# VH-VL binders against Protein ULTRAPETALA 1 (ULT1), part 10

Target 1, 237 residues: Protein ULTRAPETALA 1 (ULT1), of Arabidopsis thaliana (Mouse-ear cress) (q8gza8)
Amino acid sequence: MANNEGEMQCGSMLFKQEELQEMSGVNVGGDYVEVMCGCTSHRYGDAVARLRVFPTGDLEITCECTPGCDEDKLTPAAFEKHSGRETARKWKNNVWVIIGGEKVPLSKTVLLKYYNESSKKCSRSNRSQGAKVCHRDEFVGCNDCGKERRFRLRSRDECRLHHNAMGDPNWKCSDFPYDKITCEEEEERGSRKVYRGCTRSPSCKGCTSCVCFGCELCRFSECTCQTCVDFTSNVKA
Key: E = the ipSAE of ESMFold2; O = the ipSAE of ESMFold2 at other seeds; V2 = 0.75 times the mean of E and O plus 0.25 times the DockQ between their complexes.

## First folded at step 2 (VH-VL; framework fv_prolgolimab)

Design a2 (from p11 with heavy chain G53D; at its last look DockQ between E and O 0.05; V2 from the best seeds 0.00; counts 0 for: pae O 19.6 > 2, placed apart)
Fold by ESMFold2 at other seeds, look of step 2:
Structure a2 (fold): chain C 237 residues (1-237), chain A 121 residues (1-121), chain B 106 residues (1-106)
Amino acid sequence: as target 1 above (237 residues)
Amino acid sequence: QVQLVQSGGGLVQPGGSLRLSCAASGFTFSSYAMYWVRQVPGKGLEWVSAISDSGGSTYYADSVKGRFAISRVNAKNTMYLQMNSLRAEDTAVYYCAKTYYYDSSEAFDIWGQGTLVTVSS
Amino acid sequence: QPVLTQPLSVSVALGQTARITCGGNNIGSQNVHWYQQKPGQAPVLVIYRDSNRPSGIPERFSGSNSGNTATLTISRAQAGDEADYYCQVWDTSTVVFGTGTKLTVL
């Protein structure tokens, strides 16, 4: 029924447990990790909020600094301004999280990992900004010859190419989107068919998204995120 | 029925601006990159612009770069082309189109009906 | 950027075979798509990925692509085949159309 993008990632796969130890307010969501954060100004003191970190590199802050605060999703820069630092624009150093009872600026934490990776994509000179890589490489078999061809899932568009190929029951080597090839091209040697491109773990063996409603390609029974655990338990898979 | 319905054309003076719209129905719009192609009456087809399925990546032909801006609102199943600093050579019928599959490497199987833009003094 | 060269016009007698070429360096390594366009109408896809016909396109439309030339072949030409024809390839994330061929059916 539904054809979602293949960029979804399970929140429990964003960081190792030791990377989040001693952080205050850690909550692992379906596709994010949430932590307590804040920003301090001499005018208003501490503004307290919750920071959500997404695999896309997006950062969202929900302010809970005072009862009745009605600011919803904020960027870190907007939160810095909201906290009374009008045009400071140094949010990496001015927004903090609590680690071991101490305020630690975001710039000194692992929480910017995905933001930094997304920013690297923005440095390309001739193209608009690309999406962050969210999946390991995958292989699709040719219906004619059985040879497997590597799909690199480095962007949303590349994930779409893989999704389209998996949905085509007559997919052939000649349908390969990266180069015009035929069944005559040799496939990759078996020793070189390792899965690559997953930034969450050097040993990543699959799609880093644990659930994709309406798409079985992104559902792995071995995933430990709470969304996939709930889905598996309730669906009787 | 898969359809692309266009609107927003007309007559404008050189240096003026115009916005074209392309409304989609009958398919999952948010899964497809979208494209603008134009044609000067009596002449050939020329690609103008493309936008990724999320809207996060945009692409332009050199002839329109810096003057045209492509955008989309997936909640409304609609793509737009904002055309600024228009020149006489921008006079053409503008088509929106989508690819045969989910990606940008395939044939265009569905086209809008075309919208005439005329730039003259 | 690359240019796909097509003859300006091709004439064919009713019932005969027309061939419309699309020239480009190493075009045989690319997927070539073909469109038919009648006056005042949007283009219609007639061949995709060199030689495949979409549903509803008659078998008399066929395509080939090797070396530096892709060819659209229309056998048993009919009056309704009179139109402009364009080849098209992708260059990375951009689109390149051929220069267009007016097919006249006598």
Scores: ipSAE 0.000, ipTM 0.388, lowest interface PAE 19.6, mean pLDDT 73
Fold by ESMFold2, look of step 2:
Structure a2 (fold): chain C 237 residues (1-237), chain A 121 residues (1-121), chain B 106 residues (1-106)
Amino acid sequence: as target 1 above (237 residues)
Amino acid sequence: QVQLVQSGGGLVQPGGSLRLSCAASGFTFSSYAMYWVRQVPGKGLEWVSAISDSGGSTYYADSVKGRFAISRVNAKNTMYLQMNSLRAEDTAVYYCAKTYYYDSSEAFDIWGQGTLVTVSS
Amino acid sequence: QPVLTQPLSVSVALGQTARITCGGNNIGSQNVHWYQQKPGQAPVLVIYRDSNRPSGIPERFSGSNSGNTATLTISRAQAGDEADYYCQVWDTSTVVFGTGTKLTVL
């Protein structure tokens, strides 16, 4: 059921193993959790797709409902309409996932946790947000003490610092670029670690300095790693 | 130790001016927006002003707009509140505060110790 | 500008449960933060984003937020809980504090 067994990747802060128990098609990606989903139409039967859940609260559905379906990533509401249902506020009840062999509406699953939190934040953030673009904070663990230190991803230089730290197997607290610290400094409280800071989707395009998710590798044009090549190619699209 | 240490309060006559200081330590000051909140003794909290991390954007409550000016010097890890044309109603304890992140929807996790400003003849 | 209404005072017997309310139109759609302030001291964050407890805050502090009311709940009230309590939200680039509640532990 869980991809990359024994290690909690980006999905490690999204859901626990038991929350995803017996769900069909679970795939834990670099910055999402993916599950099989569907929507039933009286006319066409089941439309089957993959639902991706992001820490930002974004929901993306890639439809696989029929041979030759080429629909791009869809919102749940668009997927509901694509499947032959109305697009009103019923998509939470009409889009389902399979849990233990049973169709379970999204509204009755844990999968909407981040969407619901983001809806509350979006209502407030749109009223309170300042003018500047914000990027996601991420964490790098010290190889000596295991404490995690917060990196801000608000500029190209800060994204580069985070990328370099993630690629350094010997990274330690003394290498922290924002303050002079040691392993004796307290680790950030767990209640603060849920604050990631970035309101933009990980799928952001058209900005070479916008990195909205964790980076294990360099994402700069001078770096030959596939992640950086993919990133720079996407921002040129 | 993450800390905000305030100074600059005191007694001033109506129409006078006073500048409050808030010195930061234990965190990267230049990465955070900063805030002023005041409290009339025995009364509730009232937001006063905010300044962006660079200092390029400033915000004020209607009650102080045009009279107060927030500023910061990131090289000194210090924020200031210049209070002009002071009125008796500005008598309060003034707190500086920061949020955990740039995101303005977050809670204020660090507060200064408070500085009393008294406006009276 | 929204108004966050709190009762002026709340009394609770030692060991009992205190509830402090924060009223606002559709406040359930907002993240509500709660602060404790003892006399002569700066506020201390006790609940953030409706129901989350910062490290170091006892589990007897809890919060809820739905409809038009957010509630701070303090179970097994202790003498040290006697303080002023404020709720707070963000409203369109500004900060709104509740009117404040004095909690008295009898």
Scores: ipSAE 0.000, ipTM 0.407, lowest interface PAE 17.3, mean pLDDT 74
ESMFold2 (binder alone), look of step 2: mean pLDDT 91; pTM 0.928

Design a3 (from p11 with light chain S29D; at its last look DockQ between E and O 0.02; V2 from the best seeds 0.00; counts 0 for: pae E 19.8 > 2, placed apart)
Fold by ESMFold2-Fast, scan of step 3:
Structure a3 (fold): chain C 237 residues (1-237), chain A 121 residues (1-121), chain B 106 residues (1-106)
Amino acid sequence: as target 1 above (237 residues)
Amino acid sequence: QVQLVQSGGGLVQPGGSLRLSCAASGFTFSSYAMYWVRQVPGKGLEWVSAISGSGGSTYYADSVKGRFAISRVNAKNTMYLQMNSLRAEDTAVYYCAKTYYYDSSEAFDIWGQGTLVTVSS
Amino acid sequence: QPVLTQPLSVSVALGQTARITCGGNNIGDQNVHWYQQKPGQAPVLVIYRDSNRPSGIPERFSGSNSGNTATLTISRAQAGDEADYYCQVWDTSTVVFGTGTKLTVL
């Protein structure tokens, strides 16, 4: 019945209220924040659109430049080209949002927070051949001591242990071979609740058993949870 | 030959008005954004105004908003800058310029010869 | 009204390399264009979009742009290169010029 409560709460956690207060066209969705955006070419004038910011760092633009424009799900770079600035290749500066009635480039806004975090993590993990970025830590309650135990999900073994713990209604932390870290920090609790599933597959409704945004290392071929089924079905889509 | 020829400069008193003209030839005028850039004698370049190819969008530097109006008549291949409520600080050589054909980043490849506007009593 | 900071003047000996800088916060995220202006003349575009030369501009002219600094480099300087040089960027919907640099060829 309260189908969208958790998703709306997730979206509202992306940015502080004061960070969005003066932006035009703000709409908070399930796992995104949407704002009015545009790109100016003096030759063609202003192209206006809607920008969605996701916790993964993905940025998605739907063009509203002209009635009947069918452009949908553009990257900011593709929107820059669509707006008449094909050779510019400086979308962080050329795509703007309206703050306090003024055009402000994306590079000077908080909207690139998750994009920047994602790109820095990608640069680090790409030092190793074939490495992929895994998302946040997960927590499982112990039936013995009643405390939540942190699973870092940085290796296949850690992901397998988490998967097994989530499937066991009588799981006890005495069976956990790694550091037994309790989730009592507000930031860790908030981080865990930002997104619980896979944003890379449009059909995925997510789960907490297998948490990774496209890393084979964190997925199991035999797992029948929605996240793993979607990952396996869509890896080559 | 691609060229821009300017006219309409002169001496005007503070609070007065003046209209500058920029006549274009050698290119498809309506396909290019056009610009006004000014330069106080002995000082640097300052962007003043811009107009889209169709004339449907106009842009102004904060220092001239509400006082200057840029316009164009594509059928005549001519752009104008109407300057109202002129101040001593508006004294400058005014250049018209067009965007570069090979660049969508708003670089200016062709400039007019410049016209001096002097605002003094 | 963002400010692009250039040195007031730069001196270079005949045949040597001159470097003129244009400073601005995260200017590497913007396209930088460069103009040459001789006394009594309109500016001439010498570099567009960071490092590209218009037709007719000698290979001695080159440009770069990264971080907080863009640089115009003039190799094998000639007497005819003596002029004022201006950088220019696009800032959302406005045009911003640098403060200008006078190049003297000794």
Scores: ipSAE 0.382, ipTM 0.743, lowest interface PAE 3.0, mean pLDDT 77
Fold by ESMFold2 at other seeds, look of step 2:
Structure a3 (fold): chain C 237 residues (1-237), chain A 121 residues (1-121), chain B 106 residues (1-106)
Amino acid sequence: as target 1 above (237 residues)
Amino acid sequence: QVQLVQSGGGLVQPGGSLRLSCAASGFTFSSYAMYWVRQVPGKGLEWVSAISGSGGSTYYADSVKGRFAISRVNAKNTMYLQMNSLRAEDTAVYYCAKTYYYDSSEAFDIWGQGTLVTVSS
Amino acid sequence: QPVLTQPLSVSVALGQTARITCGGNNIGDQNVHWYQQKPGQAPVLVIYRDSNRPSGIPERFSGSNSGNTATLTISRAQAGDEADYYCQVWDTSTVVFGTGTKLTVL
């Protein structure tokens, strides 16, 4: 536990099994999903490589186009150039993966989900004031002292810990799962944020009674938050 | 100075064969992928085939796969289209073309003059 | 097979601005090229990669591409601009041409 920087999802949580169905070369790593990819130049043919998708939004390509190729950790744009399409500059359409035996451009796949999220954050941060902070953490209050302790809702397991804590009417600071603490520890100063897409109505306290990565993925029918109820009804989960 | 000169068209019966030629000059031929594009008189443009600069990779539109064969001889600066099992719908003006730059993803800047192929009985 | 849809015809008065569209789902994610073709002649490239002009093409030819529509714009239309115009993209590993637009200069 020496490094508490960047508490990240397991690679198996990046995409649902059905989202990766029929993709060629899928390998789910500890903090990435890897797939076979390529880029076609009629001049040079198909350049084949491995694409790694990270929850940070990073995309890394290791080229396998020729024996002895030492191009590793290329960006998709650099891979497009390496493949002989250096003036095309449309890597989202020109880099493809194989789905069901067919070449499918990255722009038509779910593989860009985290890249697109990262780009949206970067675009919003370019503007002073008014940038929306997407915060996935929630707080649980101690029954004895009323102090609030921060839970990270980054994985299903972490969401379960938070949900269990919210469901325990006798939850105390000593029940905190991440550290041994007591009511004597000072309360973390609030940076509590509304979950993206979850209303802050009186009937929804930030989806504190359900296991969510936001209201789009609520799996508990017991949640009374109207946004989570609407999401569950519409997704039929 | 840069040009593509075509030959080999004509009238042929259905089921027959023709071979089109495209002679290049004024550029390093082997560095460029080459293309065939056809146009039915009075209609739009349709891509037919492509070949890599080395000749190692070939590509075809679905409508001609298995019937047409693209090839090139880089020592002669010439590309060919062998057209077999010709059908009435293959009647068109056939153009050869090269890309604007050596990148195969770019536009076609130099076109041949066009060669009419008529398939009719 | 994707289809690049163009209007069948466009008319423009001499000296005015003509706009020819090329429609395709998410065509803004692709490089769009434009060709001019006069009767009995081979096509001539007038715009490549959305908005670039080849050597010898006057600045009154311009292009844009975003969303689902690419547009060729010809300002100060001249009689010599009367021709058929085609858009073209690379789609993964194949070449696709638009349906073609006849431009008439009145």
Scores: ipSAE 0.089, ipTM 0.566, lowest interface PAE 6.6, mean pLDDT 76
Fold by ESMFold2, look of step 4:
Structure a3 (fold): chain C 237 residues (1-237), chain A 121 residues (1-121), chain B 106 residues (1-106)
Amino acid sequence: as target 1 above (237 residues)
Amino acid sequence: QVQLVQSGGGLVQPGGSLRLSCAASGFTFSSYAMYWVRQVPGKGLEWVSAISGSGGSTYYADSVKGRFAISRVNAKNTMYLQMNSLRAEDTAVYYCAKTYYYDSSEAFDIWGQGTLVTVSS
Amino acid sequence: QPVLTQPLSVSVALGQTARITCGGNNIGDQNVHWYQQKPGQAPVLVIYRDSNRPSGIPERFSGSNSGNTATLTISRAQAGDEADYYCQVWDTSTVVFGTGTKLTVL
């Protein structure tokens, strides 16, 4: 977990100043670096947003569709889909930043340094499990308290546990397969839910349902990812 | 050991009805979405219908909407396709299939043996 | 909804390399799966997510996917490789199969 005011991992330590030269919209925060980013599609044109890079390897994109929405945080793949792409697998080439007035794909920038380190660790774990692609995390809500519990979908067995939980109309926190927990256990922070899986955000009017990759067969009962895509793409800086 | 065994095909008249069955073994049936795919003899594969692991969500190709109904009984490890108002163009071999998990990389790893449905007078 | 176009037939001499294409607009942005189907049998998965082989599929089967074309490659073709081959993607909320290719090993 991150420390509060005494945190030694501040954003100014993530990149050298010369690595960020001529990037548009650079803002160095307490534990992140933020830059302007976007994604272009033939159907919708340019969708513009802000990209935050964290030392953990996490990438968060804040859409300009609802200024001030703390829960409207997207992964780069989700942002690519919201901008009008049909799949999210090519986001490294399709999401761009502005350097020296030109669009530069993320794959050609230093901004993926920490993401690539985290992905290497994840790929090694997946190779041990016989899979080399990490599935997006999913969430199941407790019937009693409404708290959502995170399921990792990294192996076939873990996917089975998640699908079993989704199929149980009376699923409770005590049914969580990974640990003995009760409704007293704290729920994950909302910002971490958004980039790791689908979630509902009560504070984000432009994204009231989970982000889908185009599959509805075993996800939540009603996911309005088209609405989220339409809202995001209709707001440009 | 993991398998899907189909039954219920045959010859029916236009306008008639038929129910196909797909019995699963060797895996936790309720954890998987299930699919029907058909193939006119000598032609290609065409997706027909899908059902979620719980049975709460169903999906259909436009060509069969309103005429076909997919269902499952998880306690019996069996999926069904109820086919009503059958037409000559519904003549095909029908396969059931499953995926391993629900991510966007949805390969069909286990298929049933296929069941022939013939719609003819 | 997208159309996945495959050649109707491909011929390959025994021991040579066969290539079967699957064309679609921006198919390189999607995960492409490949199935082998022999007469009277159900399809068998031979490649998933563009280039991965399931257990039990020979190393001579490989796949690639970029731009508007995915390709199934079968090196050192054997008589047992003679079959129909289909590509498949998941598009939005539908399953789309390619038009199918008959591979003949001469």
Scores: ipSAE 0.000, ipTM 0.396, lowest interface PAE 19.8, mean pLDDT 72
ESMFold2, look of step 2: ipSAE 0.000; ipTM 0.398
ESMFold2 (binder alone), look of step 2: mean pLDDT 91; pTM 0.929
ESMFold2 (binder alone), look of step 4: mean pLDDT 91; pTM 0.927
ESMFold2 at other seeds, look of step 4: ipSAE 0.000; ipTM 0.425

Design a4 (from p11 with light chain S93D; at its last look DockQ between E and O 0.02; V2 from the best seeds 0.00; counts 0 for: pae O 20.6 > 2, placed apart)
Fold by ESMFold2, look of step 2:
Structure a4 (fold): chain C 237 residues (1-237), chain A 121 residues (1-121), chain B 106 residues (1-106)
Amino acid sequence: as target 1 above (237 residues)
Amino acid sequence: QVQLVQSGGGLVQPGGSLRLSCAASGFTFSSYAMYWVRQVPGKGLEWVSAISGSGGSTYYADSVKGRFAISRVNAKNTMYLQMNSLRAEDTAVYYCAKTYYYDSSEAFDIWGQGTLVTVSS
Amino acid sequence: QPVLTQPLSVSVALGQTARITCGGNNIGSQNVHWYQQKPGQAPVLVIYRDSNRPSGIPERFSGSNSGNTATLTISRAQAGDEADYYCQVWDTDTVVFGTGTKLTVL
């Protein structure tokens, strides 16, 4: 039933247990491995987040600005920039994980294995001139319920999945390629669909927007949530 | 043949309302994000609003947020821009446009003919 | 939103090469699109993704983009090339147009 070329790797197959030993925050998902990560700036201190590593070589970082806030997905470079190191542009050295209680740069960890393999293939395959677009996530609407489902457009395969879905006028939630879902699964909130900052979640009711990395862009002096109040007070002190 | 045909412009008083229409033909309308771009006569282009192919996501420039509402009816191959609380600075030629690729944020390859909206006392 | 700066006007002699610039911080990391607009008409896409021509656009039109500057190049300028030209990028969830350049063919 046509599974030979469409098999997704399980997260447990990405790294051996020994390779993840003593890393903080390890969580093995369906097609990813997740770990705690961070980036330090002299101005704002530590920005803490979760790093997801995919077999495609994709790296996604999500914010942990408050418990229960929805997260925004960023590349490691965008996370470095958002955390207050906007001019450094050395995310492999500046984004860290905790191993054995110590901050270790991503460049010194096994976590870049699939990213490096993907980067090597990109370098060999095209040397694209002027390919400067960061591929944004896009949404495909279900023909039955109207709910929109997020597609990543980070690799050729992911772009193909999106292209095929957009070409199908009868596309439904059950056709979603990343998970087995139905029309009964919740749709993403509108605030998450349109903004790369912290999303507006039920548990983060005071913020008008949320970037989940704790910076001047995602905190507002007029917002009454404890996270914004604390940030505003600390910055002005 | 792929085309966008606009209607619904005209003269209106400040504070008034107007609805623009953009009718599509020659392509699978529901697969493409649609956009409104305006141009004050003799001036440059300014983006106004966008809507996803399904209609589930809408976006607005800060200058029109809360006053304009974009919508589409895919069964009619038509996009709309409802403009409320109009101001003199909204006076412009309004163009509708479609994206070059399926529901992606790239170039605009097909534009409507433009519809003049004049807001004056 | 970031502004894309273009010269107000560019003049070129018939048969010569015109260059229209579009300036922006690190614009070389973005895909730049170019539109031609003649008086009373809608814009027409002439270059997309820095250097690609849609079908029907003469090979005299070319584009480049690196560093802080994107450039539209029109070789062997003809009278019919006289128009306004706009660059455009996508910046996150918004569309940003350049300030526009009036090309005059002498």
Scores: ipSAE 0.000, ipTM 0.410, lowest interface PAE 17.7, mean pLDDT 73
Fold by ESMFold2 at other seeds, look of step 2:
Structure a4 (fold): chain C 237 residues (1-237), chain A 121 residues (1-121), chain B 106 residues (1-106)
Amino acid sequence: as target 1 above (237 residues)
Amino acid sequence: QVQLVQSGGGLVQPGGSLRLSCAASGFTFSSYAMYWVRQVPGKGLEWVSAISGSGGSTYYADSVKGRFAISRVNAKNTMYLQMNSLRAEDTAVYYCAKTYYYDSSEAFDIWGQGTLVTVSS
Amino acid sequence: QPVLTQPLSVSVALGQTARITCGGNNIGSQNVHWYQQKPGQAPVLVIYRDSNRPSGIPERFSGSNSGNTATLTISRAQAGDEADYYCQVWDTDTVVFGTGTKLTVL
C-alpha cells in the first residue's frame, strides 16, 4: 500500500525520522514500518524481502524471492531458513538491511527496538520467578461492544482462562474473569497493548487452541504453530 | 521546543469546581496519550487521569472517579481536567505530562510546570 | 495495588556511588522508570524501561531491575544530583509511583 496520510501518522511514530535515515525501502504503514531486508547464503546469494516492524514487537517478513506468495508471512528465523541458512539459527546477525548502501545486520539497527523490549520484559519475569518464563499480556474482544480486555498470562491457570475466552465466539465483557465489569468500563490504553504475549500466526485461522505464551512452561501441547515455537526460542536468547 | 504550559489553578471552597488547562506545542499533540499527575506539597507523586491521543478513551484513579473529567481538543493542542465536588484532600500541585513515544510508552518525558490547587474553607 | 517502596532518604559523599532502591513484589516483571525532581520543579525522566537513558542524561546514571528490586545507580555523585527520586511502573491498568527518596550529597 502507498502511504496514506492518516495511517502514515500512526505508523510514523514508531521511529524518529533520523533513526530511519538512509535505510533502503522504507515504507510507513498504518501500524508498522516496512524496510527492505535480506539474507545472504554462500550457496544461493542474496535473498531479498520486506521486513515489517510493529509496535507490539512483532516482526513479519514477506520474501521477494518467492514468486506469487505475497501472502506468505515469515518470522525472521523462518526467512533465514528459507534463504538457505537453515542451520545457522542466528537471524539477528544474518538478516540485514541496507543503510547508506551497505548491508547492516539487523542486530546493529534500531529496527529491533520493539522486539527487544517485549523480549526483555518476558525474560525479566522468568528471572523473578526462577526458571518460570512469564508471558506478556493478551487481549480478547467483547462480542457486544468490541472493547478489548486484558488477560494476564503469568501462570498456567491464567493462560487457560485466556485460551478458553479465545475459543468462545460469544465472549462478552461480563465474562471477564478478573473483575466484575460491563461494557461501560473503558478499554485498555494503547501502551499496554504493545506488550501482548503472542505474535499470532496469520495462518492460524479457526484454530481455537493456537495460542503463543512466549515460554516453554506455558505452551499448550496441542499448539503446533511454528511461529509460536520460533518466537519462544528467540525470546529466551 | 516541546512544551506543556499549564493554567487554571487557584483557591476554591470544598464542593466547588475548577478546570485545569494544559497547552501543548512542538509535537504532534493528537499522537500522544496525555496524563495528569498530582503532588501534595511535601509528598510524593500520584497519578490522577489519562486520555488517549484521539480522546476516545479516558481513565481515572479511584480517588477521583466520578468527580473529575479529562478531555482534550486536538485542534487547539489543549488538554483539560474538569474537577468537580472538590475536597480538601484534592489540594496539590497538578502536572500534565506526555508519553515518551506514541501511545506505546509507559514513561513520561515532558511535564508541565505544575499548577497549585488549594481546597479550603 | 502493590506499592513501590523506596527508602525515605539516601546520603552519598561527593564523588561516590549512590544506589536508590525501588521494592515491589515481582517488580522484575515490569518496566521501571525513574524520575528526578528538584525543589520547585517538575519531575525529569532519567531512566526508562529499567536501564535506558533519555538523551541529555549523563552516563553516570544507570538502572537495573531484577526479582523484587529495581535500583537507580548514580556514580561519581555531584552536588547537582541532590534531589528527590521516584520510580514508576504500569500495574494492570494504573500508573504507580514509588514513595520517593531524598538524595543528599554530602
Scores: ipSAE 0.000, ipTM 0.400, lowest interface PAE 20.6, mean pLDDT 73
ESMFold2 (binder alone), look of step 2: mean pLDDT 91; pTM 0.933

